# Designs tried in a protein design chat: VHH binders against Probable E3 ubiquitin-protein ligase HECTD4 (HECTD4). Part 38

Target 1, 370 residues: Probable E3 ubiquitin-protein ligase HECTD4 (HECTD4), of Homo sapiens (Human) (q9y4d8r3627to3996)
Amino acid sequence: SGGDPTYAFNIRFTGEEVHGTSGSFRHFLWQVCKELQSSSLSLLLLCPSSAVNKNKGKYILTPSPITYGEEQLLHFLGQLLGIAIRADVPLPLDLLPSFWKTLVGEPLDPEQDLQEADILTYNYVKKFESINDETELEALCAEIASQHLATESPDSPNKPCCRFTYLTMTGEEVELCSRGRHILVAWENKDIYAAAIRSLRLRELQNVECVTAVRAGLGSIIPLQLLTMLSPLEMELRTCGLPYINLEFLKAHTMYQVGLMETDQHIEFFWGALEMFTQEELCKFIKFACNQERIPFTCPCKDGGPDTAHVPPYPMKIAPPDGTAGSPDSRYIRVETCMFMIKLPQYSSLEIMLEKLRCAIHYREDPLSG
Key: E = the ipSAE of ESMFold2; O = the ipSAE of OpenDDE; V2 = 0.75 times the mean of E and O plus 0.25 times the DockQ between their complexes.

## First folded at step 19 (VHH; framework vhh_8h63_2)

Design m4 (from g3 with H99P; at its last look DockQ between E and O 0.02; V2 from the best seeds 0.00; counts 0 for: pae E 3.0 > 2, placed apart)
Fold by ESMFold2, look of step 19:
Structure m4 (fold): chain B 370 residues (1-370), chain A 119 residues (1-119)
Amino acid sequence: as target 1 above (370 residues)
Amino acid sequence: ELQLVESGGGLVQAGGSLTVSCAASGFTFSSYWMGWSRQAPGKERELVAAISTGGRTYYADTVKGRFTISRDNAKNTLYLQMNSLKPEDTAMYYCAKGPYDIFTGPDYWGQGTQVTVSG
């Protein structure tokens, strides 16, 4: 990746100037977010729970010491969040609730946030908290030591057992206290051990150094002091939009071009097919239709705001296809992504509609599709 | 049609307390963030407290811990409880209405109510 995000344009935002470049600007932000979530940039880490299909695809800030270059990138991430707020363009970032809590200054919950980020460590800690006597502790430690011995390199002369050490989220073994490598877990200190592991994970999620850099970048765009008025969810919605596609909301904000009605048979097939889509498929549909994976949580035109400007990409528009060539069932779905416009053939059945929609979102059979 | 009417200002001795209120009309009160701005002689207006539609609050550092903002959406009324008042708090206090978006500043103010804190 050839460009350093910290060299991006300084753009003075007013609502009008930003909207004048909205199409290219949205694509730019999408590409930058894709790069930020790339594994080649170690800036974001998939949360450990994703390995066991909990919060799959959700990221946290990588909990490691940062270089000056990484600090600049985190500062830039903060600027992107601020730009998303000012431009009202949602970013396709899929960040864990703990990130949003730390961003707005809300305390982490030592149970819920640990469970959401790293369910395996949560369960590990719970095993130590739930044992009733020293015999159960000895059995648990023997089981764990056997697992650690199986995972150790044959070149490790001091094979680990239940000592006051643990692996960081990046896989580095650290001491949980001074001289932790030399302190065995015993009945007398088991609760201290469990608490130390919780503390390690919570420090990694709090990630004060990295969050400070992100907040500094955000503060260059918006007044940080106002974040106390937002919940973590509201901050996520304001910057990244809905983390899921609400089909009822999308349908309510859809317009039908001249000659089409919501009750037309192929329109009913269209919505019926989308109701059969998974959330992953719905996100791909939105990407195909308007080059975004998310939609804004609210639309000013619906909420009765002081002006009549619609929030991009809304409304979605369904239109007849261009031209009259061939059978409707032989045509492909075409889109004008800048207009959120779907040129929908009058397909003869739900099955054909579903087939064509799935082809459009998965295989990119039409150059006009994303 | 849109009106913000402040009341409750007056003269208070340092260390005292005062509550100002704002009666709102002509708009859907619950749909907008609300706040209190103040302007002391020779100074610029300062947002001292704000409250979102969901009840989350902001306070300027100069008043944090001493002032409490609240709203009653059923009565269309905004309140500011001011405790431990200092001479520096002497100002005209304005009820402010913002749009839904808290990052857009206030779009309407009332006529204000004078708060004077004597030394």
Scores: ipSAE 0.352, ipTM 0.769, lowest interface PAE 3.0, mean pLDDT 81
Fold by OpenDDE, look of step 19:
Structure m4 (fold): chain B 370 residues (1-370), chain A 119 residues (1-119)
Amino acid sequence: as target 1 above (370 residues)
Amino acid sequence: ELQLVESGGGLVQAGGSLTVSCAASGFTFSSYWMGWSRQAPGKERELVAAISTGGRTYYADTVKGRFTISRDNAKNTLYLQMNSLKPEDTAMYYCAKGPYDIFTGPDYWGQGTQVTVSG
């Protein structure tokens, strides 16, 4: 309250259009997204399901009261989403579907979204919802007690029982109702208990306060009315694109410069090498080549438009290296990230091509990224 | 065109109450911090109240407990309820816009509405 916010960036627009034509700009967005996903800012957290290998790597907004600084950062996140849309630069963000639903104002599914975000809690709730009598409840409570989620009844010290408390996503124990800590789960109120937990988790997923900040930021960049026109998935795709590289798609949309042809031997080696790449390596390749990890979802070709309608820096371009001096195999791959152009030497084998590409994506920086 | 139009100012006796309003247009109102600044004769303009996009409110110490800032995003309207007014509160009150946060310095003000508190 009243403290100076600690945020890394402040974006002020002076009425100029945002374009993603600069390699450095794309890199900047990439860096910012990485920072936002870092644990240092605590704005995003891995969804609880990730702990059990469900929706691994997917993030949600941290469900907690936000500080002034955090609110500003969330606003900034919204601005980034807006910039991504306007500039057609996909952000390397992996946010759970529930985030996108809340962003566009679509209600959460109390079953599906809960299950996706927190499968453990989902299963926990389902257990209570599925019991048929007091005996089953007792058994369930005993089971929970064995897992240290239940406490002893004050009235019956030898009888394990649950109380109207539950853990938040951040690990804080909270009362599910007034004086919930003193209310035991019994047959008569078990459904209320289950409902209360579900409600808690859904509120956390909705995260109205944080989403409001994000939407505000977004609204400073693009009209919020646009959100009413987009499904959650469409919003995700427009902002973050696909989280994988479709190599076939990339190849189909590659331009060859200065007389190069797709049938050239070294070009075949190039594509052959990329076919051997993992998705991680492909992402690194795209990062190397154009300073972003993902390919935009928007393709005029998909909509029946001409290839010339692609937003720069697309399409990818392959060109000969600068200069002709020296053995091709001794030369390095160079890139012009602003143009998404790869200067590719005529390497003499697939093996050499593969080696040089891997070297480029892991160890080299693009000197022409600015 | 961005516009902030203040209203509701007037003459009020010490201890009285007054509500000023600001009608905003030309921008996405809900996306920006809003605030109220005031300027007394011979003094610098000062931010006295601010409200975040999420509804968090901030007050200068001089008005804390007496003034309440609020917003209606559906109406694109900002409010300042002023209670227990003092002669020292006499000033031109300006509706202030963002930028995205008000504390970095407002980037736009309205024409202001005069509030005069008589002793």
Scores: ipSAE 0.169, ipTM 0.641, lowest interface PAE 2.0, mean pLDDT 88
ESMFold2 (binder alone), look of step 19: mean pLDDT 85; pTM 0.848

Design m5 (from g3 with G54R H99S Y100T; at its last look DockQ between E and O 0.40; V2 from the best seeds 0.00; counts 0 for: pae E 3.6 > 2)
Fold by OpenDDE, look of step 19:
Structure m5 (fold): chain B 370 residues (1-370), chain A 119 residues (1-119)
Amino acid sequence: as target 1 above (370 residues)
Amino acid sequence: ELQLVESGGGLVQAGGSLTVSCAASGFTFSSYWMGWSRQAPGKERELVAAISTRGRTYYADTVKGRFTISRDNAKNTLYLQMNSLKPEDTAMYYCAKGSTDIFTGPDYWGQGTQVTVSG
């Protein structure tokens, strides 16, 4: 319960172990992640690079002062990450690598992470860093002026110039130094100017305040000390899994029940249909079947463990439908989400299978059965 | 049978250095993170250093900058180089095998090797 009326989200955790075996629980996590990524909470921001199709769909923590309510939500986000780890339920979050670096305590790369997060700013900075003389600087300033990012010099009203100000990721103009609004970029200080912009973005990406809140939440679930043993990528994979569905992997680990075999005609139609699916459709299928969009990255089988060591609800199971009444082609696909079980009618063709699957994933996206 | 056998412990003067080793057998050593835990008399066992399968390390605050954990996968051996030893470092040092989940902690320990630092 935060004091901010805009964030009426109360999360109570019971001291009980969180198990990812419930379909409803997985759905809950999915819903929460969706809400956290929503514009209504403004906790996450699409990275600036996304505007130019670089790292499209990747988020960063909003680099702004946070309210108490926001802090609580960020704490909750941390807890969600912890729960994801403990329950092996991958969260459908798309966070930029810089977030994961900051989370595990790895320093940001002032080149790579800046470029990844804000390619426009990166290029802007590089232009200032690459000029060789005053003439080039003047030309650059003229170019910037033409884009309405430069102002006239007080000393030379007809000469476009830049000042020691820049826009934050949230669109606010800030001074890069004390009285920066009154300091013109000149040949003598251009490198300082560039460095100041870089520092601004890096501070925004580091987002110490927000990350601290997230880490606090995470630390309430898992030991934070061990995070140093994980790479940022490893941390991402442990919490969010892979952002794509490996169909071959899924197929290889699928169990068939009640006498069904992989060689059955309708089973072949099933896999044939999935092979025709886009990644988006596959994600929807997984959501339909087990109430999560992603498959856990960790597989005991990869580590030489037995298949029985999979964390529920894995592996996927295919079973016959309940009852025998009516033509198979008239039946709908049903799922037991808690068990990741698909009750699959013996559809008579690939076309029918495809149709029925698409119907299931597009029109029945919120199954709470099982 | 899973085995962790520590060696290299002993008596050392404050400010001195010591290297302890752990020979591992009975499991795929390279597939697990490994660590060193220590237990002083009357205190709880604590993880002081750990190393991932990829060589990333953890150090407790009390040993940071002084201890170095390393591993040789070819030899199935874990090492802990201890420098600038202090009397408070006196403890039984245990080799620890990591569980499948790094956040679950170690799941197996050796018999330990005694390290005594005299003031």
Scores: ipSAE 0.739, ipTM 0.908, lowest interface PAE 0.6, mean pLDDT 90
Fold by ESMFold2, look of step 19:
Structure m5 (fold): chain B 370 residues (1-370), chain A 119 residues (1-119)
Amino acid sequence: as target 1 above (370 residues)
Amino acid sequence: ELQLVESGGGLVQAGGSLTVSCAASGFTFSSYWMGWSRQAPGKERELVAAISTRGRTYYADTVKGRFTISRDNAKNTLYLQMNSLKPEDTAMYYCAKGSTDIFTGPDYWGQGTQVTVSG
């Protein structure tokens, strides 16, 4: 090509000009990401901690043997990540940091990543690590057995026991070692038991086969050689944008159309209402306004200067409504999603602005309806 | 004026160790990723190691486990520690300054320092 390695990299990264700003393309990617995160595909698994409201809505790659079809879907996921980098269109994927660590080659933290993904297993293992003698071990094993066998006949003379087995994240009972179903947990092997459970979970989170498939797809779009130079957060930001809606960033990247000023009363009501929104409501607002639930973390226009290129969907534009019929308070908020433009009536109070915004995000979740 | 000055090259026996260094000036060293490329006679230039502004590293498979890249931002100096050297490591080693974007290649090169591994 050009003989200069930097020239080759620049050509590969700057060649995306066709669909990056299209509302239809962004809606397509949103819909694909929703399908990839659906329970019907079993490709992504809600992290086990979500069952106790930790990291709710966050996914990991399902840790199970993969079929050829699942391998192809994971390859496609890798391609989507690469496309997101090259087109500067963030994907609305909600993946745990452990995924991003494994993608860039950063080792998992056996404490933090286990807690984050599966707090229940973490707490279970900690119970075995905290006991001080065989009497405490027998009491713990009896407690565990009673929780699983509460309906067992009182005529059973069996001494409570734990064996070298555990459930995988997909609910399958596996042996922790050869003949584990026949090996009792005892004082002399309790630390081996705890370590084996930790090892099982860490292997499931590392998920080498699935991550390899994702990396193969990513490598077909961008050069993989330099991934180890990125932090997990940097990779997440380059592919999925901001993991939450930052109102100060959004406000800094908002332009006001003819006749409007940031200091106008209804503009102040607008921002005041958004400050009262939860992150869930803010994501619905972004989807209503531009067909995305997540916005990019970086924008070249942040440094200022006229005529600088903006990454989609920025800037957000606030404009007057079409026409002048009737009271402003009787109008509905309208948007042009392809332009990230909000046609905002001059509502007379914060209370009315909040009501109208909540109405808009609830009833107009379909970005194609306009 | 932007400068990258390599030093520390020389002749070493197979299995030995050598450290090359690169003194940088004329730019804000801490703001750019840095790397080492090598070129053996009759072969194409190869990036063998790179290090980000935050200290994250890349190594080519041919040197992984034997070479260690590091940077000292206070001294504006890049290092490459080469252990267990093989005759195949014989090459001119070039210091490279990257851009601020990790996905683009180097934008400046030093003159290089020769490393020769005998025996």
Scores: ipSAE 0.249, ipTM 0.726, lowest interface PAE 3.6, mean pLDDT 80
ESMFold2 (binder alone), look of step 19: mean pLDDT 86; pTM 0.867

## First folded at step 21 (VHH; framework vhh_8h63_2)

Design n1 (from g3 with H99N; at its last fold request DockQ between E and O 0.02; V2 from the best seeds 0.00; counts 0 for: placed apart)
Fold by ESMFold2, fold request of step 22:
Structure n1 (fold): chain B 370 residues (1-370), chain A 119 residues (1-119)
Amino acid sequence: as target 1 above (370 residues)
Amino acid sequence: ELQLVESGGGLVQAGGSLTVSCAASGFTFSSYWMGWSRQAPGKERELVAAISTGGRTYYADTVKGRFTISRDNAKNTLYLQMNSLKPEDTAMYYCAKGNYDIFTGPDYWGQGTQVTVSG
């Protein structure tokens, strides 16, 4: 199990580190978030819908009784969310909307949140809700019992057609009501059965004990009372940023140095090439350019003006390349990741710009500048 | 010029009701969260209610269920409806303008309006 206190993270930050001013601090947070989402800790569970290509890569809090050590790690997760707010450093966490709803205290939607988290259970429940007579129920229960018999040992005790039991998200069989192992699903109680399964999943997503631990950690850093002012999406964006690169926002928060202008031809080629990138390629570009997995979606300046305080890493800066080497088309794109600065050769065509950008993001110069 | 002008304060009996309002100008009212803070003599200023651009609200525990904050973006006006007033609600009530981030607090305050509750 995950009850070993050796997994507890013990982090102390200085004022220079808390505000996320160095690449080392941002890289450290990236590494911590990667570890928190690792299967080794069992704190986070890939949502069951991932098995059928829905919300792939999205996590929920593992719905199981927590140990003291797991409670401490969840408390630490809450502290990281608070640090993200105070330091304006987005965390690369990929959590399902149901987590953010429970964090800010918004009710779960019994249709939407179940579908997003566990589409297989949602579809199973819908089958029972959609049947029209006892014959259809008998056929459905026979199909389900046949699957159990096909997958269970011949010596398994008591193999009845549908009972008031179901598997938890961690694979444990539980009773849906008092003495549910002894109650058969019948026409008269089929809707109660379906509702009980919905209720089980929603309790697992609500995950009160784990969410309480996360909120306790968050509350040690920020005033929890203010969460009523935020939607679940706003909370996610405030702590984790946008996993999608908004090119228009990035362009608005870009400065051109040493006489460069947005209307210069190679600058137009640069943006034209980025417009052709997939989101995966844009994320690789951001990692290449500033060594971060995510960048903020909001900035107090709104337009990126030179006299306005920016949220790091903004602004992106485009500058001419250093040195006196040959033709522009023979040079490579270089970056100063700590400054979010792109030293961009004056490439002669969109095709060359696209080739050079793809080369840079796939073979990454200084991928971990610190 | 940025201005927040409170009005509607006065004397009211315990158990009574009062509405204070705040007329805002000099900024895009609908783009910022707004709030009401209060300060009694010898006490710290306390945020009693806030409302986001999307209408989500916060209330201090001492006023929850009794006070209602609202905004009219067409009139650039913030309101605080105060019901079931108690003598401990006696304070100067300040209109507060936020920024994009509720966690950094207000960035501007009005001059305030006095609310006095007898009883």
Scores: ipSAE 0.510, ipTM 0.842, lowest interface PAE 1.8, mean pLDDT 81
Fold by OpenDDE, fold request of step 22:
Structure n1 (fold): chain B 370 residues (1-370), chain A 119 residues (1-119)
Amino acid sequence: as target 1 above (370 residues)
Amino acid sequence: ELQLVESGGGLVQAGGSLTVSCAASGFTFSSYWMGWSRQAPGKERELVAAISTGGRTYYADTVKGRFTISRDNAKNTLYLQMNSLKPEDTAMYYCAKGNYDIFTGPDYWGQGTQVTVSG
């Protein structure tokens, strides 16, 4: 079919009826990624900014000491990244840019990466950096105290004061320096306090221990020298691709079979319907059609011609349905996920096409049967 | 070609210290668990120390508190610092390469370096 990924390892499916290999493989990767992002494993953590609708849905590696089991899982994650690169199967992972920077060995930006990961802490730090006198500091401390982040000064019981402690991303209170619990934030040391908090978050985002495990896994699949050659963004794109579907790109990498033409009325309805889809619906469509949540965003093909080699799973293939019995409008859309093939009835209107497509993406058959 | 080359073995008195090293080549050293196995005369080869890719260390009870395993990924080198050596520690020491882990059994060993502890 020319659209099958290159497998880096052999998978044996037992106890289930599995038809085809490529679709099942893609589905497997999807499931694994889903589990890795689940709260049950605690390997990945939603970035703090996500809670306030900044970088919503983006994950970081959990910044905590790891167990033996967790280390193995992180190694496995690295292997998955390597497999994604080699097989050109984008993983449905949403990891913060700071992760990719650390992975490829690029230093974090103390402002940008902090702001992206933890906007609340970023703003907190900025408040301390921006005060101009002791009166403003007192006011800030009072505000913080009202939010249960400050304690009373031993020397002034009526004046709330911060101490050189802060919460980790996992919710643990830690000292920012030796005996930090006993050091009050004052006008003279407020900048040191702010810097210490920034440093804490940056260390958490770097997460050297976890990233080392991930790199190890990755290095078992691909040469680690590649990491030195790729930017963080390139690494992300090579492993996870784009989180959205580009219809123009998809259309350019679509092949029509058995006499179908792009200008056929029902084909126009098909693309018209997809243009009406939300990104969520488009993602579901891709999942329906080829068992991937994401598809490659680039292809080595220059001319888009039928004889041009495409990156898997491309090209998408549109073909007539099996058999000719009954009204086209009564038929359902079927797919062969292993070939990224859509068997599309000649629906009589855009409305019917839209309805049938939406039905197809919501009522999916067993992904292992395709 | 995968190679593990041990060095640093020798004769040492009981209570003494010795460091053995292993130079690795032919594979991505940093991606694999590594360890040290030893084989005494008339005994089976046994894993005595292991180190994960992240630097987590594990020791057999017989060497715990006396031996320290470490790795330098930049140099592709594995180390075993042996302190408070005993005659019972006399063995051929082998550098061992693991995979996902090393406890299920290393997949490759070096030629070994002889450590002899005199009583």
Scores: ipSAE 0.305, ipTM 0.724, lowest interface PAE 1.5, mean pLDDT 88
ESMFold2, look of step 21: ipSAE 0.436; ipTM 0.804
ESMFold2 (binder alone), look of step 21: mean pLDDT 86; pTM 0.864
OpenDDE, look of step 21: ipSAE 0.000; ipTM 0.238
ESMFold2, fold request of step 22: ipSAE 0.336, 0.473; ipTM 0.777, 0.823
ESMFold2 (binder alone), fold request of step 22: mean pLDDT 86, 86, 86; pTM 0.859, 0.861, 0.861
OpenDDE, fold request of step 22: ipSAE 0.000, 0.000; ipTM 0.275, 0.250

